VHH binders against Sushi domain-containing protein 2 (SUSD2). Designs and how they scored, part 19

Target 1, 195 residues: Sushi domain-containing protein 2 (SUSD2), of Homo sapiens (Human) (q9ugt4r445to639)
Amino acid sequence: RLASAFGDPHFVTFDGTNFTFNGRGEYVLLEAALTDLRVQARAQPGTMSNGTETRGTGLTAVAVQEGNSDVVEVRLANRTGGLEVLLNQEVLSFTEQSWMDLKGMFLSVAAGDRVSIMLASGAGLEVSVQGPFLSVSVLLPEKFLTHTHGLLGTLNNDPTDDFTLHSGRVLPPGTSPQELFLFGANWTVHNASSL
Below, E stands for the ipSAE of ESMFold2; O stands for the ipSAE of OpenDDE; V2 stands for 0.75 times the mean of E and O plus 0.25 times the DockQ between their complexes.

## First folded at step 14 (VHH; framework vhh_7mjh_2)

Design n4 (from v3 with R50S; at its last look DockQ between E and O 0.63; V2 from the best seeds 0.00; counts 0 for: pae E 2.2 > 2)
Fold by ESMFold2, look of step 14:
Structure n4 (fold): chain B 195 residues (1-195), chain A 122 residues (1-122)
Amino acid sequence: as target 1 above (195 residues)
Amino acid sequence: EVQLVESGGGLVQPGGSLRLSCAASGFTFSSYAMSWVRQAPGKGLEWIGSIYAGGSTDYNPSLKSLVTISRDNSKNTLYLQMNSLRAEDTATYYCARHPWGYSYGPDAFDIWGQGTTVTVSS
């Protein structure tokens, strides 16, 4: 099952719910206790060609770890265009080879603007450039059914609980704009949980 | 030609230390996960540990206190540091390359070195 986040940022959950949450900060896209999978993203204003910030926000970085895997961040490469991949805050080089076998994950890079990450669980991420922001897709094997939380929703073939808060409280279908913002803000990454 | 060449084996006294090297050529060493494996005389293969492209390691729990695996990507070289050696550590030590995509694919090794022999004896 696929979920995605792109644009201002627009989210499509694993069960197909669509929403937009124009926050600024770091957010939990996905947590899955089954494999201790964590995916976090940073949302911020984009930088236009004239050097000023966009009025809306979008994703500019995404970080992932599963279990005791390496921790990888993919972010926009401000100076050169395309994407950078970081391990332990150090930029990895793909000039000699377009892929690397890290602990618990396989990375590959296409054309400097698309990064694919395959995790040991079979979960996958694809990160690409979309205008001033990132586009992120997450693919989960069926074994993750009933085991996910975060902005990308609860994967259980029931979109009515995709807006589940940290507390376990479920916002009802037809959530108002105010409650949708609550859902998005509820999944803010705190410093102790940051990847 | 893809090649792995171990070196640094030899005779060492009990309690001693030894560093083995594995020189890699013919492929992009820095992108691959690599392993050390040993085989004592008359015994099967025993996995010692692995090191990934970014430097993270996994070890056989029974050997973790005795060994350290490292890599120097600028020299295309894999290392195995062994300390407090015992007679039971007498073996042929091999370096091996994981196939690309090892982290989510099959866990067989696709390239092996010829091995270097370590003998721990008084």
Scores: ipSAE 0.423, ipTM 0.783, lowest interface PAE 2.2, mean pLDDT 83
Fold by OpenDDE, look of step 14:
Structure n4 (fold): chain B 195 residues (1-195), chain A 122 residues (1-122)
Amino acid sequence: as target 1 above (195 residues)
Amino acid sequence: EVQLVESGGGLVQPGGSLRLSCAASGFTFSSYAMSWVRQAPGKGLEWIGSIYAGGSTDYNPSLKSLVTISRDNSKNTLYLQMNSLRAEDTATYYCARHPWGYSYGPDAFDIWGQGTTVTVSS
């Protein structure tokens, strides 16, 4: 099942719910206790090609870890307009190779503007540059059914519970923009949990 | 031609140390996870540990305190440092390439070296 985040930023949950959340900070896109999968994203104002800062926010970085796997972060390289990849907080160089067999994950970089991550669980991520922001797609195998939470929702074929707070409280469909902002803010990553 | 060549084996006294090397050629070494495996006389293959492209390592818990795996991508070389060697460590040691998506076991490796023999004896 596919979920995505793109633009300023728009979210499509695993169950097909659409919403916009323009928070600034680090947020939980996805957590799954099944494999201890964690996907976090950073939302910031973007920098356009002319050097002007955007009024709204978008995703500028995404980090992923599953269990005891390596930690990979993909972020915008503002100077080049491409992507920068970090492995366990170190910047990777892809001058000699375009892919790497990492602990618990396979990393592939294409044309400097697209990164694919395949995890041991079968989960996958694709990160690409789209304008001043990142587009992030997360693909989960069916075994993750009922085992996800975060901004990308609960994968259970029920879109009515996609706005589930960290506490487990479910906000109804048709929640106001103000309440959706609070929903997004509820999934803020605290410093101790930041990948 | 893809090739792995182990070296550094030999006779060592109990309590001694030894460093094995594995020279890789014919492929992009820096992209691959690499492993050390050994086979004692009359016994099956035993996984020692693995090192991933980024430098992270995984070890057999029974051997973790005695071995260290490292790599030098600039030299296309894999290393196995062994300390406090015992008679039971006598074996032929193999380096092997471990492509992504393969489970740990004999079939998990697509390229093997010829092996280097280590004999621990007084």
Scores: ipSAE 0.865, ipTM 0.927, lowest interface PAE 0.4, mean pLDDT 94
ESMFold2 (binder alone), look of step 14: mean pLDDT 85; pTM 0.852

Design n5 (from z1 with R97K H98R; at its last look DockQ between E and O 0.92; V2 from the best seeds 0.00; counts 0 for: pae E 2.4 > 2)
Fold by OpenDDE, look of step 14:
Structure n5 (fold): chain B 195 residues (1-195), chain A 122 residues (1-122)
Amino acid sequence: as target 1 above (195 residues)
Amino acid sequence: EVQLVESGGGLVQPGGSLRLSCAASGFTFSSYSMSWVRQAPGKGLEWIGRIYAGGSTDYNPSLKSLVTISRDNSKNTLYLQMNSLRAEDTATYYCAKRPRWGSYGPDAFDIWGQGTTVTVSS
């Protein structure tokens, strides 16, 4: 099942719910206790090619870890328009190789603007540059059914519970923009939990 | 041609140290996870440990305190540092390459070296 986040930023949950959340900070896209999968994203104003900062926010970085795997972060490179990849907080160089067999994951970089991460669980991420922001897609095997939460929702084929707070409280469909902002803010990553 | 060549084996006294090397060629070494495996005379294969392309390591818990695996990608070389060697460490030591799309775990290898023999004896 596929979920995605792109633009300023627009979210499509695993169950197909659409919403926009323009918070600034680090947020939980996905957590799954099944494999201790964690996907976090950073939302910031973007920098356009002319050097002007965008009024709205978008995803500028995404980090992923599953269990005791390596931690991979993909972020926009400053003013280059490309991607920078970090492994356990260190910048990787792909001058000699386009892929790496890492602990608990397979990392692949294509043309400097697309990164694919395959996790041991079968979960996958694709990160690409789209304008001044990142586009992030998360693909989950069916075994993750009922085992996810975060901004990308609960994977259970029920879109009515996609706005589930960290507490487990479910906001109804048709939630107002103000309440959706609070929903997004509810999934803020605390400093101690930041990948 | 993909090739792994181990070296550094020999006779060592109990309590001694030894560093084995594995020279890799014919593939992009820096992309692959590499492992060390050993086989004592008359015994089966024993997995020692693994180093991933990014430098993370996994070890056999029974050997973790005695071994360190490292790599130098600029030299396409894998290393096994062994300390406080014992008679039971006598074995032929092999380096092994993990396949690109192989399963995760200590049993997934597609290329092996010829091995280098370590004998621990007084």
Scores: ipSAE 0.876, ipTM 0.932, lowest interface PAE 0.4, mean pLDDT 94
Fold by ESMFold2, look of step 14:
Structure n5 (fold): chain B 195 residues (1-195), chain A 122 residues (1-122)
Amino acid sequence: as target 1 above (195 residues)
Amino acid sequence: EVQLVESGGGLVQPGGSLRLSCAASGFTFSSYSMSWVRQAPGKGLEWIGRIYAGGSTDYNPSLKSLVTISRDNSKNTLYLQMNSLRAEDTATYYCAKRPRWGSYGPDAFDIWGQGTTVTVSS
């Protein structure tokens, strides 16, 4: 199953729910205890080609770790376009290769503007540049059914519980913009859990 | 042609240290995980450990305190540092690589070096 985040920022959950959340900060896109999978993203104003900031926010970085895997962050390469990849907080160079066999994941880079990550669980991420922001897609194998939460929702073939809070409380379908703000804020990353 | 060449073996006293090297050529070394494997005389293969392209390592739990694997991607060279050597560490030591989409196990290797022999004796 596929979920995505793109634009300012528009989210499509694993079960097909669409919403927009214009927060600033770091947020949990996905947590799945089954494999200890964590995907986090940073949302902030974009930088236009003339150096000014956009009025809204979008995703500018995404980070992933599964179990005790290496930690990969993909972010906009600031001012020059394209993507920058960090491995365990250090910038990677792809001067001689387009892929790397990392601990717990396989990383490949195409054309400097598309990064693909395949995790040992079979989960996958694809990150590309979209205007001043990132476009992020997450693909999960069926074994993750009933095992996910975060901004990309609960994967259970029932979109009515995609807005599940940390407490387990579910916001109803047709959630207002104010309630979506609370949902997004509820999934804020704090320092101890930051990748 | 893909080639792996081990070096640095020899005679060492018990308690001593030794660093083995593995020179790689014919493939994009910096993309691949690399492993060390050893074979004591008359015994089967024993996986020592693996280093991933990014530098993270996994070790055989029984050898973890004895060895350190490192790599220098600028020199296409894999290293094995061994410390506090004992007579049972006498073996031929091999470096190995796996296919691009190989298994996660140490036994899924497609290219091996010829080995370098380490003898630990007083």
Scores: ipSAE 0.383, ipTM 0.761, lowest interface PAE 2.4, mean pLDDT 81
ESMFold2 (binder alone), look of step 14: mean pLDDT 80; pTM 0.793

Design n6 (from z1 with H98Y; at its last look DockQ between E and O 0.50; V2 from the best seeds 0.43)
Fold by ESMFold2, look of step 14:
Structure n6 (fold): chain B 195 residues (1-195), chain A 122 residues (1-122)
Amino acid sequence: as target 1 above (195 residues)
Amino acid sequence: EVQLVESGGGLVQPGGSLRLSCAASGFTFSSYSMSWVRQAPGKGLEWIGRIYAGGSTDYNPSLKSLVTISRDNSKNTLYLQMNSLRAEDTATYYCARYPRWGSYGPDAFDIWGQGTTVTVSS
């Protein structure tokens, strides 16, 4: 199943719920204990093609780790208009290759504007540039059914519980902007859990 | 032509150290995970460890305290550092390449070197 985050930032959960959360900081997009999968994103003002910053926020980086895999971060490259990939906090070079076999994941890069990550569990991420921000897609195989948490929602074919807080409490239907901000802020990454 | 060529083997005394090298050619070394494997006389193959393209390593738990695998992608070279060598570490040491995922399975090697022999004796 597919979920995505893009724009300022707009989210489509695994079960199809749409929302926008214009926060700033680092957030849990996805957490799945089944494979110890963690996907986190950074939201901040973007840099437009002319070098100025946006007034709102969007995703500028995404990081992933599964179990004891390598940690990959994909972030906006400065003024080049492409993506920069970090492996365990060090920048990777793709001048001589378009793919790498990493611990617990397979990394593929297309022309500096699309990064694909396949995880040992079968989970996949695709990251690309969208204006001043990132577009992030996450694809999960069926075994993750009922095992996901975070801003991309609970994958269980029921979108009504996609706004589930860390505590397990579900925000009620009829979501307001205040309730969406509560949901987004509830999934803030704290320093001890940051990738 | 894809090749792996080991070097640095020889005679060492017990307790000594040795670094083996594996020169890679004919493929994009920096993309692939690599391995060291050894075979003692009269024994089967023993997996020593794996190094992923990015430098992360996994080791055979029984050998972890004795060995360190590293790579230098700028020189297309894989290394095996061995310390505190014992007579039972006498073996032919091979470097091997893991295939790209999907086509060959995650535990199969598709390219092997010819090996370099290490003899630990007084």
Scores: ipSAE 0.470, ipTM 0.800, lowest interface PAE 1.9, mean pLDDT 82
Fold by OpenDDE, look of step 14:
Structure n6 (fold): chain B 195 residues (1-195), chain A 122 residues (1-122)
Amino acid sequence: as target 1 above (195 residues)
Amino acid sequence: EVQLVESGGGLVQPGGSLRLSCAASGFTFSSYSMSWVRQAPGKGLEWIGRIYAGGSTDYNPSLKSLVTISRDNSKNTLYLQMNSLRAEDTATYYCARYPRWGSYGPDAFDIWGQGTTVTVSS
């Protein structure tokens, strides 16, 4: 099942719910205790090619870890408009090859503007540059049913519970933009848990 | 030319320690997972362990307590520290480049060194 985040930023949950959340900070896109999968994203104002800053926020970085796997961060490169891939906070070089075998994951880089991450669980991520922001897609195998939480919702074929707070409280469908902002803010990553 | 060259093998007494080295050249060493494999006389290949590009390690569970794999990317060198050596640890030890994800068979490695022989005997 596919979930995505793109633009300013617009979210499509695993169960197909659409919403926009324009918070600034680091947020939990996905947590799955099944494999201890964690996907976090950073939302910031974007920088246009002409150097001007956008009014709205978008995703500028995404970090992923599963269990005891390596930690990979994909971020927008300053100045170049491409992507940087970080392993344990160090920038990786893909000059010799376009792929890298890491603990618990496999990376593939295409043309400097797209990164594919395959995890041992079968989960996958695709990160690409679209304008001043990142587009992030997360693909989960069926075994993750009922085991996901975060901004990308609970994967269970029930869109009515996609706005589940960290506490487990479910906000109803049709929640106001103001309440959705609070929902998004509820999934803020604390410094201690930041990847 | 891509090349791996092992060194550090020799004769050691039971209970002794030994550190093997593998010098890599001809490729970006820091971008590759590397493994140690050994072959005892008359036996098949045995995977010892792997170190990923990021520095994380996996070990054969039967050998984990006796071996430590490390790397120095600035020197393009892979290391195998072995402690408490036994007679059954007598083998030729190979370093190999590990390009395949999720595979541990001999065909998972694309570059091999010539090997260095370790003999554990009193």
Scores: ipSAE 0.344, ipTM 0.703, lowest interface PAE 1.6, mean pLDDT 92
ESMFold2 (binder alone), look of step 14: mean pLDDT 86; pTM 0.860

## First folded at step 16 (VHH; framework vhh_7mjh_2)

Design r1 (from n1 with R50V; at its last fold request DockQ between E and O 0.73; V2 from the best seeds 0.73)
Fold by OpenDDE, fold request of step 19:
Structure r1 (fold): chain B 195 residues (1-195), chain A 122 residues (1-122)
Amino acid sequence: as target 1 above (195 residues)
Amino acid sequence: EVQLVESGGGLVQPGGSLRLSCAASGFTFSSYAMSWVRQAPGKGLEWIGVIYAGGSTDYNPSLKSLVTISRDNSKNTLYLQMNSLRAEDTATYYCARHPRWGSYGPDAFDIWGQGTTVTVSS
């Protein structure tokens, strides 16, 4: 099952719910206790090619870890238009290699603007540069059914509960933009949990 | 040509230490996870541990306290540091490459070295 986040930023949950959340900060895209999978993203104003800052926010970094796997962060490179990849907080160089067999994950970089991460569980991420922001796609195998929460929703083939707060409270479909903002804010990553 | 060449084996006394090396060539070493495996006389293969491309490691729990695996990607070299060696550590030691995104463990290798023999004896 596929979920995605892109643009300013627009979210498509695993169950197909669409919404926009323009928060600034770090947020939980996905948590799954099944494998202790965690996907976090940073949302910030973007920098256009002409050097001006965008009015809205977009994803500028994505971090992923599953269980005791390595931690990979993909972020926009400063004004280069490309990507930087961090492994356990250290910047990687892909001058001589395009892929790495890491602990609990497989990392590949293509053309300097696309990163693919395959996890031991079968989950996968694709991160690419689109304009001043990142586009993120998360692919989960069916075994994750009923085992996810975060901004990308609860994977259970029920779109009506995709706006589930950290507390477990479910906001109804058609929730107002103001309430959706609060929903997004509710999934702010606490400093101690930041990847 | 893809090749792994172990070195550093020899005769050591019980309680001694030894560092084995594995020189890799013919492939992008820095991308691959690498394992050490050993085979004692008359026994089957025993997995020692793995080091992933990023430097993270996993070890056989029975050997974790006695071994450390490291790598120098700039030298295309894999290392196995062994301390407090015992007679039971006598074996031929092999370095082995894990295939690109494969399973990990004793049955998940595509390239092997010829091995280097370690003998622990008084």
Scores: ipSAE 0.879, ipTM 0.935, lowest interface PAE 0.4, mean pLDDT 94
Fold by ESMFold2, fold request of step 19:
Structure r1 (fold): chain B 195 residues (1-195), chain A 122 residues (1-122)
Amino acid sequence: as target 1 above (195 residues)
Amino acid sequence: EVQLVESGGGLVQPGGSLRLSCAASGFTFSSYAMSWVRQAPGKGLEWIGVIYAGGSTDYNPSLKSLVTISRDNSKNTLYLQMNSLRAEDTATYYCARHPRWGSYGPDAFDIWGQGTTVTVSS
């Protein structure tokens, strides 16, 4: 099953629920205890071609780790206009290769603006450039059913619980704009949990 | 075409140190995870450890304090540093390439070297 985040930032959960959350900071997109999978993203204003910041926010970085795997971050590369990949907080150079077998994951880079990551669990992450922001897609195999949390929702074929707070409490259907902001803010990454 | 060639084996006294090398050719070394494996005379294969493309390593827990695996991607070379050698470390040492993720096949390693022999004896 597929979930995505793109634009301002617009989210489509694993069960198909749509929402927009114009926050600033680092957020949990996905946690799955089954494999100790963690995906976090940074939302911030974008930079226009004239150097001016956008009025709203979007995703500018995404990071992933599963279990004790290597930690990969993909972020916008200010100078080149493409993507920059960090491995365990250090910038990677792809001068000799377009793919790497890392600890717990497979990393590939295409055309300088598309990065694919496959995890040992079978989970996949694709990151590409969309205007001043990132577009990120997450694909999960069936074994993750009922095991996901975060801004990309609970995968259980029931969209009514996609707005599940960190505490486990579910916001009801017909959530107001104010309550939607609370859902987004509820999944803020705190310093001790940052990848 | 694709080859792994080990070197650096020989006779060493107990308590000594030795560094083995594995020269890789015919493939993009910097993309692959690589392992060292050994086989003592008359015994089965024993996995020593792996180094991933990014430099992270995992070791056989029983050997972790005695060995260090490293790689130099600019020279297409894998290394095994062994310290405080004992008679039980006498073995043929092999380097092996992990298959690329997504390759299908029955083998845990798709390319092996010919091995280099280490003898620890007075």
Scores: ipSAE 0.585, ipTM 0.860, lowest interface PAE 1.2, mean pLDDT 83
ESMFold2, look of step 16: ipSAE 0.494; ipTM 0.808
ESMFold2 (binder alone), look of step 16: mean pLDDT 85; pTM 0.853
OpenDDE, look of step 16: ipSAE 0.862; ipTM 0.922
ESMFold2, look of step 18: ipSAE 0.516; ipTM 0.819
ESMFold2 (binder alone), look of step 18: mean pLDDT 85; pTM 0.852
OpenDDE, look of step 18: ipSAE 0.874; ipTM 0.931
ESMFold2, fold request of step 19: ipSAE 0.516, 0.557; ipTM 0.819, 0.839
ESMFold2 (binder alone), fold request of step 19: mean pLDDT 85, 85, 85; pTM 0.855, 0.855, 0.850
OpenDDE, fold request of step 19: ipSAE 0.876, 0.878; ipTM 0.934, 0.935

Design r2 (from n1 with R50Y; at its last look DockQ between E and O 0.01; V2 from the best seeds 0.00; counts 0 for: pae E 16.5 > 2, placed apart)
Fold by OpenDDE, look of step 16:
Structure r2 (fold): chain B 195 residues (1-195), chain A 122 residues (1-122)
Amino acid sequence: as target 1 above (195 residues)
Amino acid sequence: EVQLVESGGGLVQPGGSLRLSCAASGFTFSSYAMSWVRQAPGKGLEWIGYIYAGGSTDYNPSLKSLVTISRDNSKNTLYLQMNSLRAEDTATYYCARHPRWGSYGPDAFDIWGQGTTVTVSS
């Protein structure tokens, strides 16, 4: 099942719910205790090609870890419009290779603007540059049904519970923009949990 | 041509240390996970450990305290540091390549070197 986040940023949950959340900070896109999968994203104002900063936020970095796997972070490169990839907080160079066999991960980089990550669980991520922000797609196998939490929702074929808070409280469909903002803010990554 | 060439083997006294090298050529070394394995005289293959392209390692629990695997991707070289060597560490040591996004068990290799022999004796 596919979920995505892109733009300013617009979210599409695993169960197909659409919403926008323009918070600034680091947020939990996905947590799954099944494999201890964690996907986090940083949202910041973007820089347009003309040097102007956007008023709204977008995703500027994505980090992923599953269990005791390596940690990969993909972020927008400063002023280049491309991507930087960090392995365990060290910047990687892809001048000689386009892929790496990592611990618990397979990493592939294409043309400096697209990164694909395959996880041992079968989960997959694709991060690409789209304008001044990142686009993130997460693909989960069926075994993750009922085991996901975060901004990308609970994968269970029930869109009515996609706005589930960290506490487990479910906000109803059609909740107000103010409440949706609180929902997003509720999934802020705490410093101790930041990848 | 894809090739792995081990070196650094020889005679060493008990308690000594030895560093083996494995030179890779013919492929993008920095992309692949690599393993060390050994075969003692009259015994089967024993897996020592492996290192991922990014430098993370996993070891045979029985050998973890005695070995360290590292790599220098700029030199296309894999290393095996062995300390506190014993007579039972006498073996031919091989480096092997793991296939792209394959399993990392002791049987998941697609390329082998010719091996380098280590003899631990007084």
Scores: ipSAE 0.792, ipTM 0.887, lowest interface PAE 0.5, mean pLDDT 94
Fold by ESMFold2, look of step 16:
Structure r2 (fold): chain B 195 residues (1-195), chain A 122 residues (1-122)
Amino acid sequence: as target 1 above (195 residues)
Amino acid sequence: EVQLVESGGGLVQPGGSLRLSCAASGFTFSSYAMSWVRQAPGKGLEWIGYIYAGGSTDYNPSLKSLVTISRDNSKNTLYLQMNSLRAEDTATYYCARHPRWGSYGPDAFDIWGQGTTVTVSS
């Protein structure tokens, strides 16, 4: 199943629910206890091609860890106009090859603007450049049914519970924009949980 | 001691305007994103908006046309301008500091002000 975050940021959950949350900070896109999978994203104002700052925010980085894997971060590369990949906070080089076989994950890069990550569980991330921001897609195999939480919703073929808070409380469909912001803010990454 | 002190609250008539201030001390104000948050009596916290260290803003969509957040880094002061106030805007208004990486929501702030009460009543 596929969920996405892109633009300002716009979210499409695993079950197809569509919303926008324009915050600044780090957020949980996905947590899945089944494999101890954690995906977090950073939202910031962007820098447009004319050098000015955008009025809204979008994703500028995404980080992933599964189980005891290393931590991989993909972020906008301000100096080169593409993406860069960090392994445990150190920039990786893809000068010698366009892929890396790491513990618990396989990375592949294309053209400096697209990174694919395949995790040992079969989960995958695809990260690409979109204007001043990132686009992130998360692909989950069927075994993750009923095992996901975060801004990308609960994967259970039922979109009515995609807005589930940390407490387990579910916001109803047709939730107001301010309650959608509460949902987004509810999944904020605190300093101790940051990847 | 790191502190935030709100001021400017009080009684206003419906349709009126009010400017709240938040004086910051004990830290480098210009380096932090800041938010305004309010709490109506008996209700939960409602985020109003934030302002980046560089001055860009983002707002709760339901309040975006009614409020303006600004900052004066030379005075270490955060402002909230509210217009066309309604009885439902009656609340205690707080300023709050985000951690340096950024965080939003009630459990994301690392310091809070004391709050200033705004009452909108005829």
Scores: ipSAE 0.000, ipTM 0.112, lowest interface PAE 16.5, mean pLDDT 74
ESMFold2 (binder alone), look of step 16: mean pLDDT 82; pTM 0.823

